# VHH binders against o26223: the designs that were tried, part 73

Target 1, 191 residues: o26223
Amino acid sequence: MKLLWTSQHIKVTVHIDGKVSKMDVLEAIKTRRSIRKYQDREVPEELIDKILDAAMCGPSAVDERPWHFIVVRNREMLEKIPEVHPYGAMVKDAPVAIIVCCDSSLEKIPGFWVQDCSIASQNILLAAHSLGLGAVWTGVYPLEDRVEGIRRLFSIPEHVIPFSVIPLGYPAENPGTRDLFDPDRIHLEKW

## First folded at step 22 (VHH)

Design AB62
Fold by ESMFold2, fold request of step 23:
Structure AB62 (fold): chain B 191 residues (1-191), chain A 124 residues (1-124)
Amino acid sequence: as target 1 above (191 residues)
Amino acid sequence: QVQLQESGGGLVQPGGSLRLSCAASGFTFSRYDMSWVRQAPGEGREWVSWISYGGKDTYYADSVKGRFTIARDNVKNTLYLLMDSLKSDDTAVYYCARDAFDLYSEEGSPFDYWGQGTQVTVSS
């Protein structure tokens, strides 16, 4: 513990037990919902860094890690996304969005980048949820209209494929938890 | 007010063709993905086909793939379904529908606006 005084006469507080309560992984997975309404509240860069760190922790085909992320905070750019994404209306109201992209020059095994970027995208959703944020995965790939629209809007080169747009912010809605378990989808030993 | 009005249905012999049209108004048609949905007598609604807002992407139910073609004219605000090689199983009311949610939707119904429908009857 220390309480410091500086030449500026600033009092600082040291937390003795500053533990942040962990959200259980299973709880995070079960309670995450798509959030499309956000508070008018900025998301600190620190939280975005944690989310992107989590995104990059996913496995990828032969460790190719083909993902790139565009962080969008510019209001004018966020307001243009609905022009090229029919269901991106909530993006204009989000304080920030993350665009998950594949750099095809990083592919080591062709065709697995979709799985790789899907894993990164889901990790973004879970990490955001665990940090008290709400997010939603808006689909881009494989829809050509959306891919071209997003690529044009953000000056994404042709060898880079925009995969998803994920707006996020502090939630202004609570859709509640759903019970989706269906034992008929479980097959023991064979189909 | 969003309005969707289907037309072009009718009675046709097996193997015949029809073109359905859907006139759209009250919204910016070119910014929405659109679908055709059908309902046979005594059955639930069956999704038939989908087209992206710019028309570059299309999907079809397996039951109609290769026989039906979805198209749109964003200048005339019109959605089309070109139906070839019609079979008796294609008999249904066909609805034009505007998609409400993205593919990763957690909502029940994927459509927020529907037309009144147009009857297609395939019989000899």
Scores: ipSAE 0.347, ipTM 0.741, lowest interface PAE 3.3, mean pLDDT 88
Fold by ESMFold2, fold request of step 23:
Structure AB62 (fold): chain B 191 residues (1-191), chain A 124 residues (1-124)
Amino acid sequence: as target 1 above (191 residues)
Amino acid sequence: QVQLQESGGGLVQPGGSLRLSCAASGFTFSRYDMSWVRQAPGEGREWVSWISYGGKDTYYADSVKGRFTIARDNVKNTLYLLMDSLKSDDTAVYYCARDAFDLYSEEGSPFDYWGQGTQVTVSS
């Protein structure tokens, strides 16, 4: 499809082929790497929406779905994250970051929200990779200094626990694939 | 530029105590997680203890848990290791190390800067 040209703007959107290429799930899992260098290129809102949709598809304990997500695009805020996260230096260079949080008031079974938010966080990494983006999981929980720092920076209420900060963008590096399969980690029938 | 200087090592009898210090300069000390790492004669380097940048979180290797205490003073830019109930197996060079990567890193070495070390010898 085409857009009508206007006298004040030239905006061309061409949808010659609406088909979106799909990555095999095993390929995505095996080729996803932590990416800490990003192109100077915006990430469209619709890609973030797809990533967060994927994050929310994860299973959770008794379907409690305790997760909340803060999407951070503001440069000033992204630049402050390294002040409270010693390994968040790349976040200031990312076009966007997602903060995965647990709302403890949504817990139905205490003590499982960490697994729930871990699943959502990993889904974010895989979805980003499948869309041609790179991401990295920077840890927040269970480190009290990081939890306090992120909570303070983003005005996160006491009953909400920041779990991870995930910067993402179009990758400017390629660490390559690793072969990490180790049969010694597999135990049949018993330890 | 980045400098880590350990001190406080020495000769001590089994069951004794030592306090190691590490003076940090050339970087914003209060923004980095820090570790103690040791190397016994004929051995590889062994991680000993870790402390978060604000000092609220600590972790210890099983071999030293309950006997060693890590601490930091972000005003004086100093990392500490209080070593109690020392054993001959604790004989090693002790290094102050700055953590380079997050715990969820897929990278190799977790440390980017090391001190020159201080010798701890526990007499047999």
Scores: ipSAE 0.360, ipTM 0.743, lowest interface PAE 3.2, mean pLDDT 88
Fold by OpenDDE, fold request of step 23:
Structure AB62 (fold): chain B 191 residues (1-191), chain A 124 residues (1-124)
Amino acid sequence: as target 1 above (191 residues)
Amino acid sequence: QVQLQESGGGLVQPGGSLRLSCAASGFTFSRYDMSWVRQAPGEGREWVSWISYGGKDTYYADSVKGRFTIARDNVKNTLYLLMDSLKSDDTAVYYCARDAFDLYSEEGSPFDYWGQGTQVTVSS
């Protein structure tokens, strides 16, 4: 299936308070929240494609791009994820989940894949939010119970490390926004 | 009803050892990460140790690393804290806490339930 790169500027009109506004990057960053409740509504493939595109746009160590993505829509598999990842309980309620993985064979500099996959995961969250979806980062790596569980469930080969599970869907909750700015964490010129 | 009940606290001399237990009930214990948290007199609550729901992963505060061991028995619904080489600074009420949220929670306290605590006093 040829991923038609249609450059269409998807003006994701996020209806916040009934107003269709284009969410800029700063707004997306500031207003994003973990969403764990989802509507009974399918997520279009086009949105997932955009999210995955965004996931691959981040930098990586020496451009190693070690990330792989498992897109899970199968209801049975989504329902099984909480069995191996109890804190992924919300996954069973999501219409889709993305499992971010690292292919260790692609790693060029040891250990930086965690940063790479983190960047990819965060981009997924931001992109989802900008598109009017809710998502949450459920951690997998480096917890052995979770890594092993997800690996087993999805038959992930040993050289591939599951990193995060990110359920996505149209939000059925609004946790509100938080101001997390802390000037005490900012040091000018020196500590 | 979720219940956590700590036991095993007491008075010990410096260098001594204690084993704390936390009996869990009212929930599927094996589905929750668990923590030990302590509160010394006049101080705030301090996270001590964490264990994954399956028990394969453990983490410790720097203050107790190498001295304390967290463990669990999911068949017995019991959380343990083995405390070796106890110091006076370890004197506190020790609480068993259930982790309610995943690691990347944006929600306030990661813990939703606590026990009543057990007193540990390290004194010569």
Scores: ipSAE 0.644, ipTM 0.850, lowest interface PAE 0.7, mean pLDDT 91
Fold by OpenDDE, fold request of step 23:
Structure AB62 (fold): chain B 191 residues (1-191), chain A 124 residues (1-124)
Amino acid sequence: as target 1 above (191 residues)
Amino acid sequence: QVQLQESGGGLVQPGGSLRLSCAASGFTFSRYDMSWVRQAPGEGREWVSWISYGGKDTYYADSVKGRFTIARDNVKNTLYLLMDSLKSDDTAVYYCARDAFDLYSEEGSPFDYWGQGTQVTVSS
């Protein structure tokens, strides 16, 4: 086990045998960063399966589970995403992207699907990070330009709402960690 | 080189209207969300309005909501701010700003370029 101490205290446990060691949940949450640069490496299907499994483990309003996931590996489609989503420029460099969608026909309580899909999206980010991948949440909903662009590109039916585009890959950058803890945002007992 | 140039500011009476313009150059304007930001004397910068790259989505600060309209012409590479029912509190330097980062960028300020600003003074 060669612990490569990179100068920035992020213990990247590089397992030589390609098995990325799982990190604990708190570590994953605290050390996760948006990753927009990726290695020229394919992401194994097994990892995507694990990420998608994690994406579906979150709670949803009255257990409505409105989420759907489009897994995009096609190079042409990945390259087209930035054309309809300019701030998704990094998607063209990723080996895979997950588009989180809501099927409105599954919605039981109006409006909560946004929370549901947010939970799913965040779980994707955390799972990816815990597996040694980098990802970024590119917002789609509720921006009409982006929603319509992604809808058109992927022929998403009208009752299905694209929510986020999440490119994934092995990280080719290390933005470092940030301490975002703000005690001023914590109110004890009352506001 | 990225350039943003504001114009259209001036002196106006309360209740009056102004139209600000921001001429953009040196980048693909249609691929960037844009914002108006203002700074009143002695105050910090205040986010005024936001518009998506395609112009379909807009945001307004509560202080200007219902009075201001943000718009853009991607063919002319121009951002606009229509200001109606102006108040004394609207007196500020108004800046055009380019949004360089996505909504979830975690990179702090979303703006990478600013214009020089245009002065808007609302006074009787």
Scores: ipSAE 0.688, ipTM 0.861, lowest interface PAE 0.7, mean pLDDT 91
Fold by ESMFold2, fold request of step 23:
Structure AB62 (fold): chain B 191 residues (1-191), chain A 124 residues (1-124)
Amino acid sequence: as target 1 above (191 residues)
Amino acid sequence: QVQLQESGGGLVQPGGSLRLSCAASGFTFSRYDMSWVRQAPGEGREWVSWISYGGKDTYYADSVKGRFTIARDNVKNTLYLLMDSLKSDDTAVYYCARDAFDLYSEEGSPFDYWGQGTQVTVSS
């Protein structure tokens, strides 16, 4: 028995001048910048769903998929984040933030959840960029003060570890791209 | 108006100890991560130590690890550096600095405010 399958080629899109456009994956990776200033404009729930779908597409150690996501839109909660995150001031100005967490009860290999949640976090940044949004990864783990503060603020249970807080919105700044390629970091065959 | 004022420097013999203080005002001290940075004559600035806003997380440069201890008192708005087993190479002006950018910063400079510094001189 022979099955004919078709595949859908998906390009990451970028918001350009109010229009959705198709963006090559390499372009998205090269042009994504940390965005900390946002328009006073809501982010539709549908875009958040697409971003979280992308977040969950990442590989994980032994397919453990330890991630959970808290979507924060409530202004009162967003305004409290700076109380427990010294560099979270822009979060109060964002229309939405995503908290990436690890459920340690889902770990199959101890200690690999950091890689797993890092992959999910980076996918959030790229997906947001492709949809015409700007985002920034603000660090939580491994800083104990931040982990405890975010856990307390959002009632996160003991077995769940907040990893990152990612505010996002339609960008109100354009820091431009940087040329960071350094051939001296590339080693052929041996160090 | 953000102000950082270091004190406690001086002349000390090798193997001696000093405690530096940094009085902070003009901002909510307990909401900021803080660092000590030093600059020896004719050299660039060298990061020395960092402490999280609640004091639970600390990091040290390899050159001072095991000899220096960073601490903070969020009630008195004061940052401290306890320096033990001082060496001649520790001679420098020591600055209190407020961290400006997060771990995944794409900016070049991580500090937005500095004190005027306090001189530490380790001499036989």
Scores: ipSAE 0.460, ipTM 0.794, lowest interface PAE 2.4, mean pLDDT 88
Fold by OpenDDE, look of step 22:
Structure AB62 (fold): chain B 191 residues (1-191), chain A 124 residues (1-124)
Amino acid sequence: as target 1 above (191 residues)
Amino acid sequence: QVQLQESGGGLVQPGGSLRLSCAASGFTFSRYDMSWVRQAPGEGREWVSWISYGGKDTYYADSVKGRFTIARDNVKNTLYLLMDSLKSDDTAVYYCARDAFDLYSEEGSPFDYWGQGTQVTVSS
């Protein structure tokens, strides 16, 4: 039984046996959408491993790799995330979430960790999409309400900063694709 | 039904102050980030200020930074905008808007509900 997820521009074939058709990187980037509705289906650990591998493949400032990842599958914890992060409401419906964190003690150059964790977060989104999963980036940092909430909920030490919460699952929606290209944002040689 | 109702607008001289209020109802106010957006005559809508659902985080447009203060009372379901040192360029209809989406989105406007607006006129 093939689950066919068809958008206007891309057909993602997800095999029941866990095999996913390959998606080229440009296709993944262009067709990725925030997915906030998920099927009642578990995400195999193998896929999470691939996603986390991808998350760690991005560059970081002076190769500091400050990121840590909390993989959350516990239903109770997933259900609690919206309590401290209201805009993470969809997390309660996801089979798994990844919390991207920065260990500030790993920073070599201060402040660049935001970029590092952003790269990691985006790679998670792209990897998820390429694997036939849906995900959404729910921001945590730099919002104090959210940072404190997530920190408290997961007992994250003070030197570690929760950056994003990314629920993942098999998509239960198809928001379609958008063309976000704006030539007015392109400047040739000079502003 | 979600409702947002702005109040507190009026005519004020340059350098004056106003306090806008937005009464929210029909939803759990404390779970939504809120914004003030303004629209001057003949202009597009301009984001003015944002406050997190818990009220700990605030952001301002550069045009109002240092002059305006956004606040909220989650017990009263009310959003506020304290406007000091008002300028003629601050003349606009001010809208209270509910942020429906999280920060990282490609869905367009993050606001799903708006008030009717309140007129602020800064004139000598």
Scores: ipSAE 0.601, ipTM 0.830, lowest interface PAE 0.8, mean pLDDT 91

